VHH binders against q54mt0. Designs and how they scored, part 6

Target 1, 331 residues: q54mt0
Amino acid sequence: MRPISLRLHERPITQVLFNREGDLLFVAAKDKLVSLWYTTNGERIGSYQCGGVVYSIDVSQDSKYLITASADAKARVWDVSSGRQLDSTDFEVSARSIEFSQGDKQILVVTDQVMGCQAKIHVFDFDKDEVRKLNKSYTLPSPQCKITQATWGPLNKTIFASCEDGAVRIYCTEKRELIKTILDHNKLVTRIEWTKHRIMFMTCSKDGTAKLYDTKTLKLLRTFDTGRPINAAGISPLKPHVILGGGQSAESVTTTKVDASQFKVRFFHIVYGEELGGLIGHIGPVHSICFTPDGKTFATGGEEGLVQVNHLDESYFEFDDDLVYNPPVQH

## First folded at step 23 (VHH)

Design Ia
Fold by ESMFold2, last read:
Structure Ia (fold): chain B 331 residues (1-331), chain A 123 residues (1-123)
Amino acid sequence: as target 1 above (331 residues)
Amino acid sequence: QVQLVESGGGLVQPGGSLRLSCAASGFTFSKYAMTWVRQAPGKGPEWIATIFSGGSTMYDDSTKGRFTISRDNAKNTLYLQMTSLKPEDTALYYCAKETWTYNPSGQYTFEYRGPGTQVTVSS
């Protein structure tokens, strides 16, 4: 099946995100814009404009509220269907990561580390029935390191932060303190992705590896080495598959040396560790990958501003038929 | 070049009905979503409704149930059927190619729009 290509953005895509039902696709980019699309046909429903680069987005479980984190030092709440901005809050520096808690009762925001200002992890209460939607609740102790993303752990009992120094730092939300540091990467951790029900998580790193962990024990289960920086992962909710994307743009005076195969997304079997295949869809690094919740569609967003919406066919679902068991490699 | 020309506005009494038309040219009409927008004097643009290429529709809550958006792809024409008109519906009504963007100033914006047709609801 051929992908649906969305070509609105001309600057790097920062995030692609499906809603819970999978019928809506949100796209954030460095052109200060979030675009909203129907998944099935790629028609644009509307756009939400911020005052700066949009680094991170999330959507409420009922698909009524969009939240955005932006370089203009604001987090915003938007009405999805009308586009109206419902609330905002200001920070001293860029907001880099934003996420609803499970159940949508709280919102997690990460702010940047710059000269004279420590990175901060903020938690807000989200009051959907009030005029003022965002109400400050608490701030976690700074890891004193740049944070690329923060995400809620299972049952909102923890917060996981991916950090520039290669660490994943885990905080207890009840005690509001750091409880674990995982130092398995030697370069920036770009992303944390969860399997269905958050029983496992995967870290992506500029060190060229992605690492899969058991959430309960925090044991490293498998390392996937791609040989190139990994910016994003998409974990299938339907098959034991992960899609890894990334790469570095090779800029030169001879543009004929830029080969799209350098930026293909690569499919791996989570249990067997074998590479299952790849898909060429971008002429620059891939920055974001997201599956629909039914596992039948995934989207990729690239440095060049292209978004590809891929509807999976029988060949994808047949990958597992040919595999021979190889024990997982732990690092 | 994209051209949008609205017609069908005028003076109408409260409770009345009116049908607006938008003639489109300079692009493949059937491939694009189309939108009706209104703007009262001294106010910003207000999104009314969008109709998508396949015929599905979305409406702002303020006019839902009273206004109906439709299209005729053979005639390259967009329509707005308005009923139960109120004085508050007095505005310049215009069509736009594609759908809304909501900007940081709290305003809807549209890249391509027509000059509009005036609708005045009064006794």
Scores: ipSAE 0.817, ipTM 0.921, lowest interface PAE 0.5, mean pLDDT 90
Fold by ESMFold2, fold request of step 24:
Structure Ia (fold): chain B 331 residues (1-331), chain A 123 residues (1-123)
Amino acid sequence: as target 1 above (331 residues)
Amino acid sequence: QVQLVESGGGLVQPGGSLRLSCAASGFTFSKYAMTWVRQAPGKGPEWIATIFSGGSTMYDDSTKGRFTISRDNAKNTLYLQMTSLKPEDTALYYCAKETWTYNPSGQYTFEYRGPGTQVTVSS
């Protein structure tokens, strides 16, 4: 079964993202463009142009609002169906990560760390019924380290930040302070991905590993070692599977013989830890992976600008049918 | 070479109806989404509606319910049926291959468009 290939972008993909229903796919890229597609047939619905690289996007639960973080130092709110920009807010430096809270009442935005400016996590109230959609609420204390992504924890009680020093830093939203630092990676943490209902989370790192944690206890449950930088993970909401993608951006002499293999996305069973298979399709590092909420489709975006939309068939879902379960003996 | 030619514009009374046509050539018409756009004097392009290759449609809210986009793939022709016309509908109407991009200056852009047909709604 061949994937649907989307070839609009000619610069690195930064994020692929499905809406809540899974029928819409958003693609952000370094060509300053976000594109919107129908999932089922790959037909383009429209595009949203920013003034700089688009690093991060999110979409509201009702699929009416798109938010973007861009290198032009703006966060923007867009009307999904018409493409019109509804609001924007300016920062002093690039906006690097953006996400709606659960319930869409707030938006977090991460701004970059450069000489003379510390990384910040900004929180805005989102007022969908007002002309001014973004209203400043608060800023969290800087970790004094570049932040690659921030994401809301369960029930919006925490914010998790993945950091360049290998840490995951966790903030309390009520007290607005850092409450925990997890330093289990020795290189940049590229991404945090949640399991369904946020009972576990996975970190991805340039150190070649992905790590799975229990959200409540913060205990490390499993490490997946791919031997290459991991830029992205897609966690199935339907099967205990994760898809890991990445690869080294600059080719070295030691990697020339395995160039295509370096960029394949690899499937792992989350419970057993075993690699289930792989899919070769990108000719450069994979930067983003996203499942639809129903778990039947996933998309990948790569350095070369290719987006692949993979509709999973029955063979994917049958892997676990070979497992033999011995039920407990009842006496 | 993509070629799009609009027709059917003219002068019409408020409350009237008009049907615009767009003849397309130079590409496989049935495989692409097609769009109607209008531009009033002194204003930027405004997206009206898009019809996708499978026949589904999307409309801007300002004309929804009054305008209907349709296509005839056998004739390589895109249509816009306009009803309940108002003076503010006065504009140059043109078709475009594919769908909109919204740029940072607050305007819709389209890579391939026709020269347009003028619609004037006046007593």
Scores: ipSAE 0.807, ipTM 0.920, lowest interface PAE 0.6, mean pLDDT 90
Fold by OpenDDE, look of step 23:
Structure Ia (fold): chain B 331 residues (1-331), chain A 123 residues (1-123)
Amino acid sequence: as target 1 above (331 residues)
Amino acid sequence: QVQLVESGGGLVQPGGSLRLSCAASGFTFSKYAMTWVRQAPGKGPEWIATIFSGGSTMYDDSTKGRFTISRDNAKNTLYLQMTSLKPEDTALYYCAKETWTYNPSGQYTFEYRGPGTQVTVSS
């Protein structure tokens, strides 16, 4: 099936995100806009104007609230349907990452590391009933490096932070302290993605590899080597497949000829690690990938400001059995 | 040139009903989403509802259940059926092409909108 191309943003896409039902697609970009789309037909519903580059977004489980982190040093809460801003929190520096906790009771925000200011992970209480205000709950210790993303672990017991030094740092939310550090990547970790039930997670890196881990044991299960920087990953909730995207920025290449093949979205078998195929749809680096919760659709966002919505055909689902994961025996 | 002309507004008692119409011209009406917005005196514009080209609809919570947006593509006309009207619904009602953009300043922007039709709900 031909993908639906969404052509609104004139600057690089930073994140694509589906809601719980999969019928809404949120798109964040460097043009300071978040756009909302119907997944089925690609019609735009509305746009949320932020004061700076939008780095990260998340939507509540009921699809009522959108939260944004942006370069204007703000986290914002939006009413999804009306587009109204409900609340905002100011930081000293850019907000780089934002995510609702499971159950939507808390919000974590990562702030940027700049000269004189360390990256911080902030956790806010979110009350849907009261004035929809973000109340600061706690801040985690700084790793003294840039944090590219922070995400809630299973049942909100931990927070995972991907870092510029190639590490993933895991914090206990109860103790509010660093409890584990994974240092398997050789360059900046760009993204952490979870499987459907968060029993596994995948890290992406500028080192050209994606790594699959068991969440409970933190054991490395698989390494996918693409040979190119990886910015984004999508994990199918239905099939044992992962989609990887990335590519090298033209700015970083000394040669005038950019190989467009590097911007191919590549499919891999999650268990065997073999490449299954790929899709060409972008003419620049891919920055974000997201599956619908039902696994029937995935979206990609690229440097060129393009979003591709891919509806998977029935033939795709006939290839492999459903993903069955057996956790490693803890010795 | 895109033209939108609203009609059907007027004075109505609380609990009453009105049907607004918007005549569209200058573009392929059936290919675009259409939106109703309103603005009360001293207030910023408020989004009410959007109907997409495929017929799907979206509503603001404040009017959900009382207002119904619909369209007739053959007539290039957008409708808003309002029921159980309240004094708080008093406003100038606008028809707009496509969907809304909201900014932190509390403003809705539209590519095109009509001059509006006045709805007054009063006893």
Scores: ipSAE 0.191, ipTM 0.642, lowest interface PAE 1.7, mean pLDDT 90
Fold by OpenDDE, fold request of step 24:
Parts: sequence; structure tokens; C-alpha cells
Structure Ia (fold): chain B 331 residues (1-331), chain A 123 residues (1-123)
Amino acid sequence: as target 1 above (331 residues)
Amino acid sequence: QVQLVESGGGLVQPGGSLRLSCAASGFTFSKYAMTWVRQAPGKGPEWIATIFSGGSTMYDDSTKGRFTISRDNAKNTLYLQMTSLKPEDTALYYCAKETWTYNPSGQYTFEYRGPGTQVTVSS
């Protein structure tokens, strides 16, 4: 099936995100806009204008609220249907990452590290019934490096932070302290992606590898070496497949000939680690990948401002059994 | 050139009904979402409803259940059926091409909209 191409943004896509039902696609970009689309036909529903580059977005489980983190040092809460801004909070520096907790009771926001200001993870209570929806709860200790992403662990008991030094730092939300550090990557960790129910997670890195971990034991299960910077991963909720995307930025390459093949999104079997195939659709680095919760559709966002919506055909679902994960027996 | 012309506005009593029309020209009407918005004196623009090319609809909660957006692609016409009208519904009503963009200033922006039709709800 031919992908649906969404053309609106003229600057790099930073994030693509489906809602719970999979019928809505949110797209964040460096043009300060978040756009909303129907996934079925690629029709645009609306857009949310932010005051700076939108780095990160998330949507509530009921699809009523959109939250955004942007370069204008703000986290915002939006009404999804009307597009109205409902609330905002200011930081001293850019907001780089944002995510609802499981159950939508809290929101984490990562702020940037700049001279004189350390990166921090801020946690807010979210109250949908109040005028002020964002209420400061606590801040986690700074890792003394840039945080590229923070995400809630299972049952919100932990927060995982990907960092520029190649580490993933895990914080206990109850104790509000660092409890674990994973240092397996040799370069900046770009993204953390969860499998269904967050029993496993994958890290992506500029070192050219993606790594799969058991969430409970933090044991490394598999390494995917692509040989190129990985910016994004999509993990199928239906099949034991992972999609990896990335590529080297033109700014970092001294050669004038850009090999478009580097921007191919690549499919891997998550258990066996073999490459299953790939899709060419982007002419620049891929920055974001996301599956619908039902696993039937995935979207990719690229440097060129293009979003590809891929509806998977029946042939995709005929090849492999459903993903079955057996946790390692604690000896 | 894209043209949108609203009609059907007027004076109505509370509890009354009114049907607005928007005649569209200058583009393939059936391929685009259409939106109704309103602006009351001293207030910012308010989104009412959008109908997509496929016929799906979205409504603002304030008017949900009372207002119905529809379209006739053969006539290139957008409609807004209003029922149980209240004084608070008094506003200039606009038809707009495509969907909304909300900006931090609290305003809706549209690529194209009509001049509007006045709806006044008064006893």
C-alpha cells in the first residue's frame, strides 16, 4: 500500500504521535507548529501554534489534552478538539521532553542544559478539572549533562532519562533519587521506546546501535547495529518487529553526495535481530517513528518536514507469530 | 479565487432555531474540510464545528447537541443548523475553508473565511 504523505511542515519533524485509538496523528516540528491529522485519509484537522520549536508532545489517553514542550521555555496544555490553549508553565530554559504518566495524573518535563542551568526533570500534577492544570510536584536531581528524553517507567514507579553521555539514568519516583545508570552506548542516546505494557524498552543512539532491555532486570537482550546514527524506533505491538530510523545530518558530513539509502527505515526482527526489510521515503534523517496502538499503521517524520503514514497490508501480518516475551528466570 | 458567503442570519427569540448557509466557490469544495466559527462583541473567535471531506464532524462542547454542521457537496454549500438558541449565541458567524489554527494570542486563524452573517438572539 502506498503511504500517505503529509505535507505541511517546512522544517524538520521532531515527533510523530498517535493517540490511543490510532485515528489521530499529532505532528510536532521545528516550525513551531503541532499539526493534527486523521490517520485514515491524511486530512488535516487543525494546528497548534507554539512560541518556539516544538521538541516533544504527548496526548492524554482520552485524546482530550495535548501537551507540548518547546524552545520558548514553556510547557503547554491544549484542548485537542478546539485547539485552545488551556494552561502553560514557564521554565528558565527550553523544554525538551514531555510525557503524561500512566493514568494521566502527572506530567514530566525535561528542561535543557545551558550555561548556568542544569538539565532537570520536572514533575507536575495534572488536574483536568481545574483552571490551572499544571501544578508543580517535584524536581529530580540533575545528571550534570543534557537529557534528550525522559519517560515514565512501568506504573510510574520510575523515570528513565536518556542522556548525551550515552547513559540511561533511572530515577525512583517515590524516593526522587537516581537508583540505576545504564552505560552501554558510546554516544548520545536519542530515544527510549517501550514495548507494549513496558515490559521491555529500546534505546537508540548516535553510536549507530539500538539496544533492547528487559525492564525488570535491566538486562541487555539484544543489540541492533545499523552502522548509522539512530534517531528513532518504532516497536510493533502486534509483531516481533522494530523499525529503526535515523541517518547522518548533512551538517556532519563532509561529502556532498548524500546517500539517500541512509534515510531508509529498516525493519528488524526483535527476537532474532535479523533485518527483514526497509522503506525508502525520506530524503533526510528520520527523527521520529510511531506505531498505532493496534499495530496496523506506523508514521515516520523526517528532516525534510515530511510525514509518511504507512498502513500495513495483510501480507505484513502473515509472516510472524505475535510477540511473546518470556522474562529471564531470576537465578 | 476562493469565495465564501454566509447567509441565514437574523433576529431570533430565545429557544428558537436558525439555519445558516455558506456558499463556496473558487475551489473543489468536496475535497476540503469546512468550519463554522463565531465572534461575539468583545470576545475572541470561537470555534463551533468542523465537517471533514469524508463527512465526519467535530463540535465544541458549548454548542454540542444544539448545533449541527452539514454539507451539500453538489451545491457547494455548508450548513449550520442551530436549535435552542440562547442570548449567549449572539455573534457574527463565519464560514471558513479547512480547519483551524489556534495561536497563543487566543485567536483562531483560517486561510479563507467569509464576511460573516449576524445572529442575534433576543427576547
Scores: ipSAE 0.155, ipTM 0.632, lowest interface PAE 2.4, mean pLDDT 90

Design Ia
Fold by OpenDDE, fold request of step 24:
Structure Ia (fold): chain B 331 residues (1-331), chain A 123 residues (1-123)
Amino acid sequence: as target 1 above (331 residues)
Amino acid sequence: QVQLVESGGGLVQPGGSLRLSCAASGFTFSKYAMTWVRQAPGKGPEWIATIFSGGSTMYDDSTKGRFTISRDNAKNTLYLQMTSLKPEDTALYYCAKETWTYNPSGQYTFEYRGPGTQVTVSS
């Protein structure tokens, strides 16, 4: 099936996210907008205007609330359907990451590391029934480096933080302390992705590798070496497949020849580590990948502001065939 | 040029019903989502409902169950069936092409909208 191309954003996509039902796609971008799309046909529903670059978004399980972290040093709560801003909280510095806890009772927000300010993970109680929906609960100890993402561990007992120094730091939410540091990457960790039920997690890194871990033991299970910076991972909830995306930013490439192949989204078998295939659809680095919860659709967001929505055919599920997508040559 | 013209507004008693129409021209109507929005005096625009090109619909919770959005692609016409009208439903009702953008100022922005039709609910 031909991918649905969503064209709205004029700046790089920072995150694509499906709701629980998979019928809504949220897209965050550096143009200060979050756009909402109907997954079935790619029709735009609306957009949420933030005051700065939107770095991170999340949606509540009931799809009623959108939360955003943006460069204007704000976390916001939005009504998904109406697009209205319901609440916001201010930080001293840019908000870089945001996520609902399991059960949507809390929200974590990561703030940026800037001169004189260390990166911090802030946790808020979320109360949907009150005017003030974001209530400060606690702040975790700051690492001495930039945090690119923080995400809740299983049952909200831990928080995982990916860091610029190549580390993943794990905090106990009860003790509010650092309990473990994983230092397996040699460069900035860009993303942490969970498998279904958070049994495993994958880290992506600028070092060109993605690493799969057992959540309980924190044992490294598999390393995927792509040879290029990895910005995003999509883990299928149905198949032992992972989709990796990334690429070198134009800023880092001294050569004028942009090989579009570098922006290929690559499929790997999780167990065997073999590359299964790839899709070409982006002309710049891929920044975000997300599967629908049912595993039938995945979206990719790129530097060029493009979102591709890929509906997987039944054949994908029946056969481990090479997923080679040749985009139609626009004549 | 995109043109949207709303009609069907008027004075109605509480509990009454009203059907609004929006005639669209200047674009392929069937390919675009359409939206109803209203604005009461002293208030910002309020999103009511959107109907997508495929016929699926979304509603604001405040009017959900009372208002029904529909479309006739053959006639290039958008409809809003309003029932159980309340005084708080008094507003200028607009038809808009495509979707809403909510800005930090608390306003909706539409690329195209009509001049609106006045709905007044009063005893």
Scores: ipSAE 0.356, ipTM 0.747, lowest interface PAE 1.4, mean pLDDT 90
Fold by OpenDDE, last read:
Structure Ia (fold): chain B 331 residues (1-331), chain A 123 residues (1-123)
Amino acid sequence: as target 1 above (331 residues)
Amino acid sequence: QVQLVESGGGLVQPGGSLRLSCAASGFTFSKYAMTWVRQAPGKGPEWIATIFSGGSTMYDDSTKGRFTISRDNAKNTLYLQMTSLKPEDTALYYCAKETWTYNPSGQYTFEYRGPGTQVTVSS
């Protein structure tokens, strides 16, 4: 099936996110907008205008609330359907990451590390009934480096933080302390993605590798070496497949000729680590990948401001693991 | 050129019903989502409902169950059926092409909207 191309944003996409039902797609970008789309046909529903680059977004389980972290040093709560801003919290520096806890009772926000200000993970209580009161609950100790993302661990007992020094730091939410550090990457960790039920998690890195871990034991299970910076991972909830995306920015390369092949979205078998295929559709680095919860659709967002919504056909689901899947080239 | 013209507004008693129409021209109506919004005196614009090209609908909670958005593609017309009207529903009602943008100033912006039709709910 031909992908649906969403072309609203003229600046880089920072995140694509489906709601629980998969019928809504949220797109964050550097143009200070979050756009909302109907997944079925790619029609735009609305846009949420922030005061700065939107780095991170999340949606509540009931799809009623959108939260955003942006460069204007704000976390915002939005009414999804109406687009109204319900609440905001100010920080001293840019907000870089945001996520609802399981159950939507708390929100974590990561703030940037800049001169005179250390990166921090802030946790707020979220009350759906008193929409306007993000009450600060606690702040975790700074790792003394930039945090690219923080995400809740299973049952909210831990928070995982990806860091610029190549580490993943795990904090206990009860003790509010660092309890473990994983240092397997040699460069900045860009993303942490969970498998279904958070049994495993995958890290992406600028070192060109993605790594799969057992959540309980924190043992490294598999390394995927792509040879290019990895910015995003999408893990299928249905198939043992992972989609990896990334690429080098034009600013980092000395050559003027852009090789689109480096921006290929690549499919891997999650257990065996074999490459299964790839899709060409982006002309810049891929920054975000997300599956619908039902696993039938995935979206990609790129540097060029393009979002591709890919509805997976029956041939994908009938795929035999012994065969190579060659998805159609996306233009 | 995109043109939208609302009609059907007027004075109605509380509990009454009113049907608004929006005549669209200058674009392929059937291919686009359409939206109703309203603005009461002293208040910012409020989103009411959107109907997509395929007929799916979304509603604001404040009017959900009382208002129904629909479309007739053959007539290039958007409708808003309002029932159980309340004084709080008094506003200028606009139809808009496609979608809304909510900005930090607390306002909705639309690329294309009509001049509006006044709905007044009063005893």
Scores: ipSAE 0.289, ipTM 0.705, lowest interface PAE 1.7, mean pLDDT 90
Fold by ESMFold2, look of step 23:
Parts: structure tokens; C-alpha cells; sequence
Structure Ia (fold): chain B 331 residues (1-331), chain A 123 residues (1-123)
């Protein structure tokens, strides 16, 4: 069926995100705005305006608190239902990535690397019952390169940072030190996405590949080579499927006409590695993909400002059933 | 052209009740969320409540339990039923097409709104 198209934003989408129930969709963009929508009908509930580009967002498990990281050098806490800003904290430079810990007791923020300022990974305690909800806790050692995203590892025991040099760097939260560097990509790592329960993770890169790892062993399990920059992945929580999206920005294609087909989102089977299909709908690079927790809906956000919300039907779920081997019946 | 015209304001005593109406034209009323806001002199707009196209509602905590938003799509009319009115409810009340944006200056903004109707709660 035709996806629900959300066309409020006219600048690149930076992130799409569903709440835990899947009934709310948050959209962050370079127009300094986060918009909030009902998933089922695409009706806007409200908008949260920052003083600069919004690079990253997250929402608390109870859907009461939105957090934002912005180019205006602020991390903010918002009341989801009223839109009011509840707290903020200032940094020296742009905030690039933000995420609640599992259980919502801490907030992870990454700040940019610019002239005279190294990239920093900040951890704040989050106390919803206090006047100031963001309380400074600690900072991790800088990787000495730009960080595109940081995310909590299983049980909040680690923090994974995707970096511009192609590395994924893993920190221990107890010891507050770097414990592992994975350097399997030869260009910027754009995103880290977790499978359900964080037993595996996927990295996306401008080198045209996505790589799947076992979280416990850090063993590389599979490489998906699309031949085009990958900006985003959406991992189904229900089926062994991943959706990959990306494409070259116009600034990166100096001698070649932009081919809109490179912006299609592509479906892969995680176990068998085969491409299952594709969906064309964006006319620019896809920057963010997110499934609802029940796996029945996913959203995509693109460079052109378009957000598409796709409600999956029975035909999508039949792919796994069609691949199941049934041994011969014994007579 | 979007047109919104509020009515039903006036002077009311503390503890009293009042029903506001907003007549809408120039757009397909049933397709859009509609919002009541209020603004006291010298202060910024305050979001009161929004009713969505499907009939669900959201309220700001300050008026929850005392104010009720409703709509009649056949009449292209938005309503606000106010009860247990207090002096701090004194403000210009206006309706807006669609819902709130909260800006970095700490204020609600609304793209399309009517001229408003005055509600004064005083002895």
C-alpha cells in the first residue's frame, strides 16, 4: 500500500524514531525542528524547536521525556505531551548524538570536534523527579577523531562510538576507558544499530557496506555490500530482516548525474544474506530508518525532508515462511 | 483563506462557567487538529488543549479537569467548555488551526489563529 508521507520538513531529516509503544513517531531535522506524529494516521501532535540543527533525539521508555542534541551546543529535555523544555545543558560546541541508557537512568551525549576542541563523550545522570533533570556525571577519554554516534551497549556496561576514521570504539562504563577498537571499515561509520536484546549489532559506512557483529565476541558475522554509501539501517525486531538506506550526497558526486534509484531502501535477509526487495520513494539520500518495536511499521527519512511511514502487510512476513526447509515426510 | 472567529467570552464570577465557540472556514475543518490557546496581557501564548481529527484530545495540566475541548465537524465549529473559573484564567482566548510549536524563547507559537474572545473572571 502507499506509505504515509510526512512533508513538514524542507531540510534534511537527521533521525526518525518510534516510542516504545510504536504509536508515536519523532522526526528530527536540519531545520532546527523535531516534529511529533501519530504513527497510524500521520497527524502532527506538536513540534519542538531548537536554536540550531537537531542532529539526534531519543525518547524515554514511558514516552514522557524527549531529549535532543543540537548544533546550538545544547542538550535539552522536553515534556513530550506539552512541548515545554524542562531542562538543558550547554556545551562548548555542537551536540551530535544523544541517547537514554537502558532504564532511562543516564543520558549519553557526544559533542563535536572542531578547532581547539576535541570530541567528547559525556554521561549525565537523569532524574525525572528533580528540578534539574540533567546532572553531570562523567566524561570518557576522547578518541581524538570526530564521532558520528554513540550508543549504550548491553546492560549499560559499554558505550560504542562510531567514528569518522572507520572505527567503532568501545568503552567500559565502569572503568571509563577505551577497551576495544574495531577497524573493519575504510570510510566513516555512519551508524550502529542493535538487534533485539542487543545480541548483535550492525555498522553502516560510507564505504558502501554494512557489517553485522556478534556483540559478545565482537566477531564479524556478515558483510552486506551495496556498492553505495550506507547512512542508515533498520533492523526488524520480528523477522531476520534489515533495511539499508543511503546514497551519495550531491556534494559527493562531482562528475556524475544523481541517480534517484541509488536512494531506494533495500531489504536483506540477515541469515541468508540475500536481497529480498527494494522500495523507491526518496529523491535524495536516506538518512534514518526505524522499525516500530512490534516490527509491523517502519519509517524512513531523507535528505529532501520527506518522511515515509510504511505499514507492512502479510506479504512481507511471508518471506521467512517461504524459505523454511521442510524435510521429506517419512512414509 | 483560513478564517477563525471566536465568540462566547465575557465577564464571569469566580467559580462560574463559560462556553467558547470558534467558527472555522477556508479549509477542510474535519481534516485538521484544532487548538485553544489563551494569552494574558503582557504574556506569551499558553496552550490549553488540542482536539485531533479523529476526536482524541490532549490538555495542558494547568486546566485539565476544568476545561473540555470538543468539535462539531458538521458545523465547522470548535468549542471550549470552561468550569470552576479562577481569576488567573482571565485572558484573551483564541483558537488555532493545528497544534503547538514550542520555540527556543520558551513560548508556544501557532501559525494560524483567530482574533480571540476576552474572558474576564472577576467579582
Amino acid sequence: as target 1 above (331 residues)
Amino acid sequence: QVQLVESGGGLVQPGGSLRLSCAASGFTFSKYAMTWVRQAPGKGPEWIATIFSGGSTMYDDSTKGRFTISRDNAKNTLYLQMTSLKPEDTALYYCAKETWTYNPSGQYTFEYRGPGTQVTVSS
Scores: ipSAE 0.812, ipTM 0.918, lowest interface PAE 0.5, mean pLDDT 89
Fold by OpenDDE, last read:
Structure Ia (fold): chain B 331 residues (1-331), chain A 123 residues (1-123)
Amino acid sequence: as target 1 above (331 residues)
Amino acid sequence: QVQLVESGGGLVQPGGSLRLSCAASGFTFSKYAMTWVRQAPGKGPEWIATIFSGGSTMYDDSTKGRFTISRDNAKNTLYLQMTSLKPEDTALYYCAKETWTYNPSGQYTFEYRGPGTQVTVSS
């Protein structure tokens, strides 16, 4: 099927995110805007104007609340349907990552590391019934490096933090201390993605690799080497497939000619590690990938401000996982 | 040129009903989502409902169940059926092309909207 192209944002997409039902797509971008779309037909529902670059977003399980982290040093809570801002909290520096805990009772926010200010993971209690929805709970110890993302571990017992030094740091939420450090990447870790039920997680890195781990044992299970910086991973909840995306920024490229093939998203078998195929849809680095919970659709967001919504057809699902899948190339 | 003209407003008693219309021109009406918003004196604009090109609808919770948004593509007309009207529903009602953008100042922005029709609910 031909992808649905969403054209609104004039600056790079930072994150694409589906709600639990998969019928809503949220798009964050560097143009300070979050946009909301219907997944089925690509119609825009609305947009939320932030005061700075929106780096990270998340949506509650009931799809009632949107939370945003942005460069204006704020975390915000939004009413999804009306677009109204319900609450906000201020930080000293830019907010870079945000996520609801499982059950939507808490929110974590990562703030930037800048001169004189270390990166921090802030945890808030979330109360949907109060006027003040964000209530500060605790802050985790700060590493001496930038945190690119933080995400809740299984049952909210841990928080995983991806870092610029190539490490993934794991914190115990009860003890509020660092308990594990994974140092397998050689460059900045860009993203942590969970498999369904968070049994496994994948790390993406500027070193050109993605790594799959067992969540319980933290054992490295598989390495995917793409040869290009990886910014995003989409793990199918339905098929044993992972989609990897990234690419080098134009600033790092010696050629002035844009080659879309450089920014193709690549499909891999998650167990065997084999490349299954690729899809060309972007003319710049891919920054975000997300599957719908049912695994039938995935979205990609790129540097050029474009979002592609890909509805997977029957041929994909009937595909023998032992064979190479070659999806149609979109130009 | 895109034009939106609201009509159907007026004075109504509490508990009464009113049907608003919005006549659209200057664009292919059937291809765009349409939205109703209202603004009461001294208050910011409030989103009421949106109807998409495919007919799907979204409503604000405050008016959900009382207000119904609909469209007639053949007539290039948007409708808002209001029932069980309350004094709190008193406002200038606007139709707008496409969907809303909410800004930090608490305002909604639309590419195009009409001049509005006044609805007054009073005993």
Scores: ipSAE 0.303, ipTM 0.706, lowest interface PAE 1.2, mean pLDDT 90

